# Ledger of designs, part 1: VHH binders against Pentatricopeptide repeat-containing protein At3g56030, mitochondrial

All scores and structures are predictions.

Target 1, 310 residues: Pentatricopeptide repeat-containing protein At3g56030, mitochondrial, of Arabidopsis thaliana (Mouse-ear cress) (q9ly43)
Amino acid sequence: STVNPNPTASPGRRTCVEFDNLIFKAGSSGDFEAVRRLLNSRVVNACFNTTATFKFLTNTDSYSSSLEDLRRILPQTDAGYTRKHSYETLIARLCKLGRIDDALVLINDMAIGEFGLSTCVFHPILNTLTKKNRIEEAWRVVELMRSHAIPVDVTSYNYFLTSHCYDGDVAEASRVLRKMEEEEEGVMSPDTRTYDALVLGACKSGRVEAAMAILRRMEEEGLSVLYATHAHVIGEMVESGYYALSVEFVMAYAGKDKRLDEENLGSLASKLIKRKRFKEAKMVLKEMSVRGLRMGDALREFHEKNVLQS
Structure headers, positions and changes below count from the first letter of each chain, unless a header shows other numbers; Kabat numbers aren't used for antibody chains.
F, E and O stand for the ipSAE by ESMFold2-Fast, ESMFold2 and OpenDDE, each averaged over both directions (binder to target, target to binder). V2 = 0.75 x the mean of E and O + 0.25 x the DockQ between their complexes.
[cut] stands for letters that were removed.
Atom coordinates printed by the task and the answers are left out, and those that the model quotes come from them; centres of patches stay.

## First folded at step 4 (VHH; framework vhh_7ocj_1)

Design b12 (from h03 with G108P)
Fold by ESMFold2-Fast, scan of step 4:
Formats: sequence, structure tokens, C-alpha cells
Structure b12 (fold): chain B 310 residues (1-310), chain A 122 residues (1-122)
Amino acid sequence: as target 1 above (310 residues)
Amino acid sequence: QVQLVESGGGLVQAGGSLRLSCAASGFTFSSYAMGWYRQAPGKQRELVAAITSGGSTRYGDFVKGRFTISRGNAKNTVYLQMNSLSVEDTAVYYCAASPEEWLKYLGPYDYWGQGTQVTVSS
């Protein structure tokens, strides 16, 4: 039969989606006491705040009023994880809305109230500022962290590193790495995001061999290679007109991971076809065939049509 | 102090040839990868040619078969021989130096020359 053998094991009292929907309704109607109660009860039901929790807060005429109401109720949420996580989630939402000054006000509220201000609270603001190339403001936030004796971690440095690597600014990227090396020994270790940024920077500066060396070092350190990093690098090369370099990159890395190869060569072939770079696309598809890599339907059709011409 | 000084640019007729030179000082040249990049007005800077410390070369798509990069470690100089020039080759050409080994660690910085103008007339 199709009956679940234990139907009462999974429903719970409320789900994370249900809590987000209730908070959205309460916040949209201005019922901030209901928002406070829902934030408290959420943890009791083993649910946590999501990116949707404060989505009722938008850049509208009600923004300032809603934010002041949130600032009033958040100190009244249950102490410990509930209160800390609610501040973290709201700060992330404010950063997404571009409300950087208001996010800093909430950080100050956390500091004054002793609500567990920590490094991770600053991550969304550093991420937003560096992505918007507001680098001087981002460094002022680092100074704010130091003024509160909050340690600057590898994730914080990775935001700066990623920004400079995106611009191909190896000089500034190197300065960030030197700052990381100056931190206490054993505390600051490069992670997957650090190496992702370095690979991007190497490629942006036209250094395929350096990118390959960085990928090898990731593997030696037991770190997984992110498919998204390769996809971004390939996309950037194609967008910038470095067609031959993009082919060289995927070929040079090929042979290590079949799934990564299928994704890299398939994605590159598709992008080259869209830009009408048929000579390079055919070269990539031929290599996929030689290596026994799986092609999606569109690429297979394109390859068969070109191979069967006499 | 690290310096890269380009020379050999100028005005040339289509179908002509030019040889660019880049004299390097202030670092151990034989341990560095060397490259030539170019930038035309309103276009992004693009790779023309690169040569590793070991002598391996690579070229941009639009110059393959026409340009040749070479290096003279004894003279701390990298060269770009440009043959069969076309008006599309008109750009400022930049010499760049990168310590390959250090880039793996992002220890040293890239070094760039001031650029040399190449103008190809029809």
C-alpha cells in the first residue's frame, strides 16, 4: 500500500516554511508582538531562521517604522541562540536591501546589549560592501570589528581576496594574503573559498599554469574543487574573448574528475556555440567524444550533425 | 627597484613588421614568466603572448602564426616579433613580469611596463 508506516514521525507542530509564512503575515500587518512570539517558539519546534524570515521588511514607506519595531522586540526574544540568530538574520536582510548604516546600528545594539556579537555577524556586511566594490568602507568595518575585540577570520579576508581577484588585481590580492599570514599561527588557514578566489585571480591575469598549481594545492590539502568556481572562470574567459585560453584551461585540468570534465567541457562547448565559435566548439566536443564524456541532448545533436557531414 | 622598459613601438604600414623589446631590472629575470598584453581604445587589455621561465609559449587567437615571443635571459630581455601587421593590431603594448612560483602563493606582485604605442596604417 501507499500508506506511510509512521505518519506522525515527520509533521511536527510547525515547519520552517510555516514559521516564515506566519512571520511574513505578522510583520506585513504590523503585529510585531506576534513576530517576537514566533521567533521564540521557532527554536522550540527545532526550526531556524532562513533568508525568508524577514522578507516582509522591504524598501517601502513602512521600512523605518518596521525596523524600529524590530529593534524594540529583538532584545525581548529568548536569550542565547534565539536572540543572536535573529539579529544575524535581520542584519543579513538589511545588507541585502542595501541598508548598510542600519545594519551597523543593529551591530551596535548587539554590542551594547551583550547579545553575543561575534565574527559571523559581520560576514554579510563585508560580503555586500566588497561585492559592491566599496572596499574602503569594508576596511572600516574590519576596524570596527577590532575595536570590539572581534577576530577577523578567513571568511572575512576571503571577501576582500575574492573582490580583488575578480578584478585581476594580483597586487591587492597579494596584500590581503600577507595580512592573513600575519595573523596568529594556526588560526588562519586557507579554505575552499580562498583557493577559489586565487584560481579566479590567476585566470584573470592570464596565468593558466598558476591556476593549475593552485588547484593541485587544493587537492593536496584535501579540499574539494568547486564546480561553480570552474564555471565562473570559464564564463569569464569566454565573455572576455579568451576563447583559446578557455579551451587550454579545460584541457589542461581534464582527466582528474569525470563529472567535473563533463561539466567543464560541456559548459564551454555550449558557450562557444552560443557565441558562434564553431571551430573551438567542435574541438571541445571531439575531445569529449575521445574521453568518453557524456553530452547533453543539444550538444550530442550538434556533434552528430557535424560528424556525419561528408 | 623593479622596472620593465618597453621599446620598438611606432608607426608601421600594414603588412610590415616590428620587434618589441622589454628590458627588465630589479629581479631575477630567469625565474619569471614574461608576457605581452595589448589594449586598444575602448577595449579590455588582452593577452598577446606569454613565455614561461622554462621557455613554453602561448599566444592570443588573433596573433597566432604572425607573432613570436622569445626571451634572452643573459640580457634580461623579452621580445615580441610582430609580422604581417594589420590595422587591427593598433594598440598600446604592455610588458608584464610574473614570478610563476610566487603566484602559486600570491607572494610577489605582478610587474608592468608603461606601455609602447603601435600604430598600423593602411
Scores: ipSAE 0.014, ipTM 0.189, lowest interface PAE 7.8, mean pLDDT 82

Design c01 (from h03 with Y105F)
Fold by ESMFold2-Fast, scan of step 4:
Structure c01 (fold): chain B 310 residues (1-310), chain A 122 residues (1-122)
Amino acid sequence: as target 1 above (310 residues)
Amino acid sequence: QVQLVESGGGLVQAGGSLRLSCAASGFTFSSYAMGWYRQAPGKQRELVAAITSGGSTRYGDFVKGRFTISRGNAKNTVYLQMNSLSVEDTAVYYCAASPEEWLKFLGGYDYWGQGTQVTVSS
C-alpha cells in the first residue's frame, strides 16, 4: 500500500496502527464483538483499514472458526464506507492467503446483503487467480461480475493480459485484446500496465520489432515501462542482437531509482561483455561510473582494465 | 510525419512486366504488415498482395503465380513485381500499411499511399 497511515491522534483518539494492533489482539483472542466495535469506531476517529487490519487471520487451525465469526460480525458493522471497506479489506486478505473459495463466499455475502459490491472488490481475486495461472476460474469470476452488472475494467483485463504475456502466449493475449474491444466504447482505455504487458509479451515471444513499436508508442504517450519488465526487455533485446537499442532503453529509464539503475545497467553491461559487444559495454560502464552507480566485482575489474585505463 | 510513396507505375503492353515500390517513413516499418491494393474504374478496391512483418505472403486469386510481393526492412520499402500483365490488371495501385493486432489496439492506424497508375494496353 502507498497510502500514508493516519497521524498520531490527540489524547483519546487512536491511529490506524493502534486500531490494527487492537483488532489483532481482539481477533487473536476470539473476541469478535470487540473486532466489530473497533471497525465501527475507526470511522469516528478518521481512520481507515490497512493491509494489517485482518492479519490475525492466518492459515492455522483456527482459520475456519475465525472466518465464520468475521462473516457473522461484518454485516453488523456500520452501513456505507465502514462495511464496504471492511469486506474489501478481508477479501484482499483471503486472496493473499490463497483462500479463493472463501473470498468468493464473501463476495456472495456482499451481493445478497447489498453491501456496495463494485469492480474493485474483484481485483484481488482476478490478480491472484491469473498469477497462479488458474485462468478458467478467473474467467468464471468475470462471468460472476457480469451476472451482478459489475463492469469489467482495464485493470481486470490487464491481469489476464499480463499473465498470458508473461508466458509468451501471443494467441491467448490476442484473445484478451479482442474481449477488451467488445466492451463499451470509451470505457476501455489502455494504461501503463496494458502497454507494459504487451512489451513483455512481445519480448517473451521473440517479437523484438513489435516490442520496439510498442516502446515508441509508450514514449509518444509519455508512459514508462514497469520496472519488473526491464530485465525481460533487456535480455530479449540482447538475445535478438538489438545492442544499441538496449543501451538507449536503459539510458532512457535511468535516474529514477539508483538501485534499479545499478541492476539494469550492470545486467546489460554483463550481457554485452558475454556477447563481446565491448563498444556498447564500455559506454554502459562509463555511464555507471559517471552516475556513481555501484558495479559488481567482475564489472569493476573490466571497467578498470578496459575503460578507466583507456 | 507518416508517408507512403508509390513509384514504378506506367504504361506497359500486355505480356510485359512492371515493378512497383513503396517507400515508407514516419512509423516503425518492421512492425507493420504491408500490402498492395488496386482499384479499376467502376470497381471496388481489392487486395493484390500482402506481406507480414515476419515475411509471410498472401495473394489475390487473380494474380497468383504472376505477381510477387517482397519487403526490405533496412530500406523501409515494399515491392510488387508484376509479370505477365494483362489488360485486366489496369488499375490504380495503392500501398497500405497495417499495424500488428497489438499495436492497432493501442491506437495504431492503417496508412495509405496516394496510388500509382498502371495501364496495360492490348
Scores: ipSAE 0.108, ipTM 0.463, lowest interface PAE 3.7, mean pLDDT 85

Design c02 (from h03 with Y105W)
Fold by ESMFold2-Fast, scan of step 4:
Structure c02 (fold): chain B 310 residues (1-310), chain A 122 residues (1-122)
Amino acid sequence: as target 1 above (310 residues)
Amino acid sequence: QVQLVESGGGLVQAGGSLRLSCAASGFTFSSYAMGWYRQAPGKQRELVAAITSGGSTRYGDFVKGRFTISRGNAKNTVYLQMNSLSVEDTAVYYCAASPEEWLKWLGGYDYWGQGTQVTVSS
């Protein structure tokens, strides 16, 4: 198995946090030669870029000047891993700042310089555009990937699928699935994230039977239906006001795994109580009691006072 | 007048092969997903194989590696090539069709044929 890195550096070596702090100071003071040296020395110290590495770059008056300095020094970093991952990290930061056009400029820099442009540098851009409902622009980024002979992977399609499923747009989600099926050469296989998005879409459109069918399909495909997938579905149904549907969902899926049932019904009951949906909460707690499922202390007290003594 | 007409069923010895055909009419075949299901006495109906309008395929666990689904859009026909047949494959086989929607890829077909009997003898 993989062991997580020691949180403290070896004697004489800096940690990733220490490198991020040094890069923040250098970048904030306009010392981009120091930034370049620190990016290179990170590899020697077995440290890697984090989401905080380019945090000094912000939407201020110095933004354009700082970006141009970064564009000048990045090609001068050590070839291979260091250079490629520095570009990836900066592109992700630009996407976080909403600077999509500048992220596309960096992708063009990578292509011209032949710095190992690959699928993963496009992920933050597709993620940001789809989250902002800028779908037409996201498809143009897919076209850009194809123009550079970069394969469009399942993760890229999952961003589109998640966006449409979040809106309950089954028709557009279906179009995305058809595009995945049409990919030339190689099998485009749905992963756990794909099915998670489809289950969410079924829930947002009020289709309990469809959500259950998708969960059964995940199991048939040999994919583990994780606790997180059920928790996400339950959370989304409650947030969206589908209280009766959420009760039907957890009850219809119950009976396969006692621990999962305890988590699903317990979580739902707690969320319904917080929303003051006492009728639905009482139904869930009664079902937990009938099935012999364990309740946490708060749910047991509520059940005793409001259900068992009635 | 939507019609799905299955053919190619019959009696076969264990280890043998059969090819089922389903001729479709009354809809735009090339835009529909097609599937094969089977139902044995005392069992629930189960998915055997499905094929999308674009030609992507999926199979039930019990037939994977032995059966092959294919389609001929010019002939409005879907096929099921069944190899290495066993007594466990004895069932009525049904052809099914639906517009290509993600929900219907998961087993919700709109049109069904009347079925064709496949009997595998030991």
Scores: ipSAE 0.015, ipTM 0.227, lowest interface PAE 6.9, mean pLDDT 82

Design c03 (from h03 with L106F)
Fold by ESMFold2-Fast, scan of step 4:
Structure c03 (fold): chain B 310 residues (1-310), chain A 122 residues (1-122)
Amino acid sequence: as target 1 above (310 residues)
Amino acid sequence: QVQLVESGGGLVQAGGSLRLSCAASGFTFSSYAMGWYRQAPGKQRELVAAITSGGSTRYGDFVKGRFTISRGNAKNTVYLQMNSLSVEDTAVYYCAASPEEWLKYFGGYDYWGQGTQVTVSS
């Protein structure tokens, strides 16, 4: 993570903030011709759409009229990058607002206008629907992808897998894995996020040993384990009373990434202290000290009182 | 909840036969891989037989040609037909189940029955 803001701001970054502010003012005042001109001029100034570009569009009484105005002006933006990315940015904004039906209308607009419809346009929709547990609607979106000859990629399936795994629903997760294997568009290989979802599912269903087996397989496949994946395993080990095993786990994975080590050992020590597992907590804190890992204030105080002065 | 209940164990003389059954509930049986394992006192648990959701079978060493695994999806039951039994087959026999795709990642069965004793006398 960045410690300080970059003091050498690029012209593109500063101009993007300025353009977002101008678009916010224009959109808020109903000046959609100004919005159109500003979207066109961004690329010339080496500036791109951000998550803030359409922030003036909110769930208010003006929502429907603003969306209607945006649908009118977007086809009038410069063809190619500007038009395609403006549609992509707006679709993502609509998904954030929970306006899935309107996002699907924009996808239809892109398809009819041949504005460069691609797999990535569907990702925010699938992500939103699966996170809201609207699984049947999400599968209908997959059928919509197929109807437009858009390939259903591993990222699309990972949204479904993550949703079922979060619920600890091994049966539905297995059904998704079967659908991935049955894809006709080529070889679909599990990626880091596929394994992260499976580890999450193992953890949520109380299967600590299964989670460990999946992590081992990730490493055998040469995949990097995500910080979140380690957090899921550590959390479940402690929740399920596998205290000694949790210490062994963080020690076994230590030594490769200092930031990951600080997070893993620090989080584990904190959780063990909360569970009053002081023997295991002291062991973790001692290892943090030996490895020169940074401790947060609460852990440092506990370490000084209970480990260094013992 | 997932339940696996073994039956059909007991005492038999060497050269005899037994048929074990495992009744499954709490999951979609037809999509699960099923297996039979055994464990004798003081020994490691070992694979006896396995059957995929599609009906493909595999057997552990020392039981090939003598034992046959089969499944009845309509009855949610897996069977182990044991022929030409020897004293070395004496063990507790366990039924095991796992989603087939999940086995690809875990390398082992997820659910286990309580076991049924098989004793073969000389």
Scores: ipSAE 0.016, ipTM 0.410, lowest interface PAE 6.1, mean pLDDT 84

Design c05 (from h03 with K104R)
Fold by ESMFold2-Fast, scan of step 4:
Structure c05 (fold): chain B 310 residues (1-310), chain A 122 residues (1-122)
Amino acid sequence: as target 1 above (310 residues)
Amino acid sequence: QVQLVESGGGLVQAGGSLRLSCAASGFTFSSYAMGWYRQAPGKQRELVAAITSGGSTRYGDFVKGRFTISRGNAKNTVYLQMNSLSVEDTAVYYCAASPEEWLRYLGGYDYWGQGTQVTVSS
C-alpha cells in the first residue's frame, strides 16, 4: 500500500523524520525501552512509521541481538494499529536487508500473538524472493499464507507475474494468470500492475503487436501506463525496427507529464539518431522544442545543426 | 516456432459439407484458446467460431446451426465442420490461437495460420 503523506505538521509536534531520528539514536544505543515509548507516542502525534524507522537494523555483528530485543518490546507496544504497523514496518526492513528467515519468524510471532496478521505483511517477502528469482521459496510463502487463511491478492500474484514477464517467459506468466483465475473469492480483477507486467512480457518476448494490443486494453479499462513500461516499449520498438510506430507512441502519450515526456522523447531521439533514422529523430526533436522540453547536450547540438539550420 | 497449419479447404457445391483441420505445434495446445476466422475478397476478417481450452464454444451470426468447432487435444488439432454451405461462405479460412489467459488482454488472437481457401459453387 502507499503511506498517506502528512501534509502539515502542527507547530510543536514532532515530524515523522524526527521520530525516525530519535528511534535511530535509541536503537543504536541499545535503549529498546525508549524505542517502545517512541513507537507508542508516534501514533498520538499523528505520525506513521516509514521504511527508515528501523534503519538501525543492519547486516552487522549486532544485527541478531537487536532483532531479539525488538521481538521482546514489540508485543508491549499499544495494541491495535501501533503494534500491527510496527511489525509490518520491521518485516519490510528485514526483507530489504535480505533477511527472509527473520521476517518469517516475525510473521509467526504475529500469528501466535494474534497481532492482526494480514496479506500486506507478505508483500515485501514475495517481492524480495521473486526479484531474486527464488521462485520456489516464494510459492512456499504463498502456501504459508493459505495455512493462516490469509487471502492471496492481485498484488501478491503480480510479483510472480512481473518476474516471469521480465524474463519473457510467457508460459510461466500464463500459469500465474491461471492461478489468479482459480481464486475462490470470485474472479480476481487485474490491475494496472498486472497489465504493465504483461506489456513487459510481450516486449521481452519480441512481440511488439501484442504489447500494443495490451496497452490499448489498458486504455479501454481506464488504467495508466507506468514510466518503466514506456521505456521498455520504446526500446523494443526501436530494436525491432518499428520506428514510425515508436514516434506515434511517444506523441500519443505526450502532454500529461513533463518529466516523462523529456525522458521518452529524449531517449527515443537518441536511439533513432544512433540507428541513423534522421527523419524520425528530427520529428521527435521538433516536438521537444515545441513543447519546451529539455534536451541533453548531444541532442541540443544535433538539433541546432540539423533542424534549426534547415 | 509456433506453427498453425490449416488443411481441408477446396471447392464444394452449394448444400455440401467440408471439414477443416488446423494442426498446431510449438506450444501447449490443451491450454490455448482456438478460433476460426474467414476473409472474403475486399472484406475484413470475421469470426466464424471459437473454442476455449475447457471446450466452451462461440459462433458468428451467419454460421450458427450450420458449423461446429471441436478440438482434439491428443492430436494438437482444432476442427471446423461446415454443413449446408452456401456461396456466401466462400472465403479464406484462418486458424488462430492464443494462450487462454492472455486472450482477454489481447486485441485478438496472438498466432495465425496462413489460411485455406474454401470456394462454394452455385
Scores: ipSAE 0.210, ipTM 0.572, lowest interface PAE 2.8, mean pLDDT 84

Design c06 (from h03 with L103A)
Fold by ESMFold2-Fast, scan of step 4:
Structure c06 (fold): chain B 310 residues (1-310), chain A 122 residues (1-122)
Amino acid sequence: as target 1 above (310 residues)
Amino acid sequence: QVQLVESGGGLVQAGGSLRLSCAASGFTFSSYAMGWYRQAPGKQRELVAAITSGGSTRYGDFVKGRFTISRGNAKNTVYLQMNSLSVEDTAVYYCAASPEEWAKYLGGYDYWGQGTQVTVSS
């Protein structure tokens, strides 16, 4: 479910959009005392900071001055939720702008000020660094977490795991799993994202037997692979000659998302036809027809000639 | 490319002993979990013995006290010493390998050898 912090604003109360507009105007004009007052009054009006709250902060020649002004006023916002949430929102904005060093400065400010630094503050930084393959810097951020006695959670490790698994780097993925095991037992429980990353890594490294074992474990635990991972599973099964298993896989996931079904069954049918696996291809095309899934021109022609007549 | 080559199988009388060897190549042996499985005709493949990279061992209940698994990291080889053999130990014995951490999530092993036949006569 979606959370709306201001679903029924009273007459005279400002909406989240109105607060974002006022903060944008104040920040753009250099009125940071107004920014401070608006951040304080926002929560009273049942409004939360949004991705647009600090949009006046950009990559321009004046950006460092604006950040210095924000660093001055944020400690002066109301203690508790307002202050913590404002730091979290600004750190996320800086990460979106690629300004990782600036985000780290704010984390140091939170630590020195004892503003309740938490694991979630580090998530946008780890996510950004791992997605940009800046892995050494991401591990330095993990060391920073440890220096502040901040626990490294499964979500933090999943960013590293997903990055290495996407590259098919089983050795680095294994090192991440080892680090997860070194954490206190009962704190690091694998979740859906962990297993999804492992399936991806198994497929990217050509380990179909391993991928099947992980998929069986996920099914036993009621977990499902993510949308983007399906293409890698299908591709690797076909490449490795597991044609019947590839059909079983796409059928098992069919019926939940029409777009995914069209992509999965269409792609599989095309790959099977190219490999001259006509028996399996006909089974897939027949299922597409039964489910009313759209076929591209080449698949439609093959289906009409070879499935509807047989 | 990962390769596992089993040797040491053969025919032996009940009460006798055999030593199986599995030579590994294509990976950093010292960081891999190693295991031995067996499969008799018409039966499912079952775990005989396993050894971690650190040397911790575990055994199937039917072989505890009779079989010993060991590893020689310098020779990239895992061994299975089989003592007090019985007719029920007749099977094809398979060497298996997996990165240590992967073995925890797979509930088994990624790589398998071709197998070596062990036949125990009464």
Scores: ipSAE 0.065, ipTM 0.446, lowest interface PAE 4.5, mean pLDDT 83

Design c08 (from h03 with L103Y)
Fold by ESMFold2-Fast, scan of step 4:
Structure c08 (fold): chain B 310 residues (1-310), chain A 122 residues (1-122)
Amino acid sequence: as target 1 above (310 residues)
Amino acid sequence: QVQLVESGGGLVQAGGSLRLSCAASGFTFSSYAMGWYRQAPGKQRELVAAITSGGSTRYGDFVKGRFTISRGNAKNTVYLQMNSLSVEDTAVYYCAASPEEWYKYLGGYDYWGQGTQVTVSS
C-alpha cells in the first residue's frame, strides 16, 4: 500500500495530486457538477482516481447530502473506465469510513445501471469487513457476489484467510481453504498473499516447522516472501519463544536485499536483547558485522561492548 | 499435547508382512491428513503413503501395489499394511499428520512421530 506521494504527468498536464486537490475543493464546497467534470477530464490527462480523490467525504453533517449528490452525478460521468473506477474509488472510501451499507447501495446502483460491476468492486468491502472481524457480514457479501453471477476470486478468499490466520485460528483458516476448493477448477490458484497468510497462521498457531515448509514451497513456486511478512514472522517467532528458529529464518532469507537484511537482522537483534536472549542476539550481531550490514546506535554500542573483539 | 505414537515394527524375513499402527492424540483426527514416511541409514526421508481425511490415498513409487494405507477414525489410528517386504524396505517408519487443507499447500506435514524400526532380513 505504499505509494509515491509526488506522481508526475507530461509537461503542461495536471497531475493526479492536482486533480485530487481540485476535486477536494469542489466537493467541500458542494459543487458536484465541477466534481463530475474533473472526474471526466482525468482520463485525457492520463491521471486516475487515488485514495485521496473522495477525501472530502467524511463522517460529518455534510456527509449524507454529499453521498446523494455523488449518486446523482456518477451515472453522468463518461461510460467505460471513468465511471466504473469512480464507483470503485467511492466504494473504497465509504468502506474506510465504516459506511458499509452506503457502499452496498452503490453496488446496487452499479448493478441496476449496468456500470461494469465486477469482482474487484467487492474487494474493498471484503477487506474492510474481514479486517474489522465482521466475518458473517463478509460472507453475506460473498453471497451477494454469487447472486450477481460475479466470480469469487483468490483475492476475495485471501481476505478471509488472512483474518483467521492472524488470529491463529487454524480450524477457521482450514474452512476457508475448503471453500476455495469448492470453487470452479482453476479459479483458486494460490498466490503470494495466500502463502503469506498461511505462514502467519502457522506461526501464530505454534506450527513453526509448517511455516518454514510453506516458505520453502513459496520459493519453489517462484514467489517471494513479502517485506511485511518478514517483519511479522520475526516478531511472532520471538513473541512465541522460537529464538533459535528466528535466527535461522533471518539467515536463510539473507543475501537478496541489503536494506531488508539490515532491517530484519537489526530488528531481530533488538528484540532478542530486550528479551535478554544475549546468546542469540550476539549471533545475529556477529552475522551483521560479517555481512557488512549497518547497525543503529544502540545495536552498535551493544556489539562493541559484548560481541566485537577490538 | 499433540502426539503420534507408532507401533508394529520389528524384524521380518523377505517376502513377509508387517502392519504398522499410529495412535494419534491431542487433535481432531477425522479432519487431518495422515501419512507414512521412511528413512534408511544415510538416505533422505521419503514418502511411503498418504491418506486424506476423506480416505483418498497416494503411494510412493517403490511401494505401490505392495503397501496399503488405511485409517480408523473411531480409534484415532492410521495403519500401514506392508506386504511382500524386501531388504530395501528396511528403514525407520514415521507417522505424520497435518490439517487436511494445510497439507495441500505444504506438500508435507506439521506433526511427526518418533518412528518405528522395520528390519527385513534376506
Scores: ipSAE 0.016, ipTM 0.380, lowest interface PAE 5.4, mean pLDDT 83

Design c09 (from h03 with W102F)
Fold by ESMFold2-Fast, scan of step 4:
Structure c09 (fold): chain B 310 residues (1-310), chain A 122 residues (1-122)
Amino acid sequence: as target 1 above (310 residues)
Amino acid sequence: QVQLVESGGGLVQAGGSLRLSCAASGFTFSSYAMGWYRQAPGKQRELVAAITSGGSTRYGDFVKGRFTISRGNAKNTVYLQMNSLSVEDTAVYYCAASPEEFLKYLGGYDYWGQGTQVTVSS
């Protein structure tokens, strides 16, 4: 959604973008008392922190002192959601900058000050560490969560699962799944992101039949299949030489979502053309035409010259 | 080299029982998920039963309550006890192995045996 977080604001009410601009100006000029006041007043206007709120904080040494100023003023923001959300937003910003040690300092500040430390505060740091393949450090963060009696949720495990699946490391992905199964029954249920990671892992390990079985299981459990999940299966089928099977797959799933069909058939046709599998590509393009699906310029040109012209 | 060798198949009358065995070699058996699949003439291969490295089991709808899968890690063997057999159970039965706990969500396996024929007569 592109809608303003404060969409019902009257003409005199500030928007979240306006608050972000004011906070950027105040932070950039070193006026951290103004930053504190703006963080407090923002919530009163039914507007919350965004990914842009702490953009004045960067990796340059000229802005490193800003973190110490923020650490001084954040405990002085309004208690409850305002203060907790401000810490969460800053921790996320530090993680995006790769400033992991600084994010851990803020987590410690939250723990000591009793500022509402919870599972979601750890999500950005686990996400950043796993994406950078700093897996041992990520498990140390999980141990830090346990030391504070903070529950490790499906989202936390999904970061590890996704990282190992991207590498095609089925053995490590299986170890993560075992840890998830060891959690108490009913508190750790796989979600759509868990299944997406499993499909990716199956594809990266060359197990097309397994990836298709996972998709079928998602449907049987009433879970929504992500567009990315279909893309993983299609990509791997083509890379592995399962051209006829890839055509069968996109045809079997066609007819439920026009946009998904355009993406699936279009991307498959493009990949088949690049592989010079013109017979299969023409079948896909013919089906797109029959179903009235939109083609990109390159596919339309190929279709007109190679399928529609004798 | 990874090998899966099925045994225990044969001819049996409806209502009878058979016990299939699959001897595994070439990998750390206790860390692998094991499964049994079958393929009848003119039909696609279908799941009969699966067992994770931790011992959790799954069964195909048509065999639930009649068949039991078990494993002996010390013997590197997975078993399928088939009770109350019917003519519809006639198929080639395949043993399969996967290093992944994905078996909870998957039907695919890394390694397959050669299969053992089970024929149930009326």
Scores: ipSAE 0.017, ipTM 0.265, lowest interface PAE 6.3, mean pLDDT 82

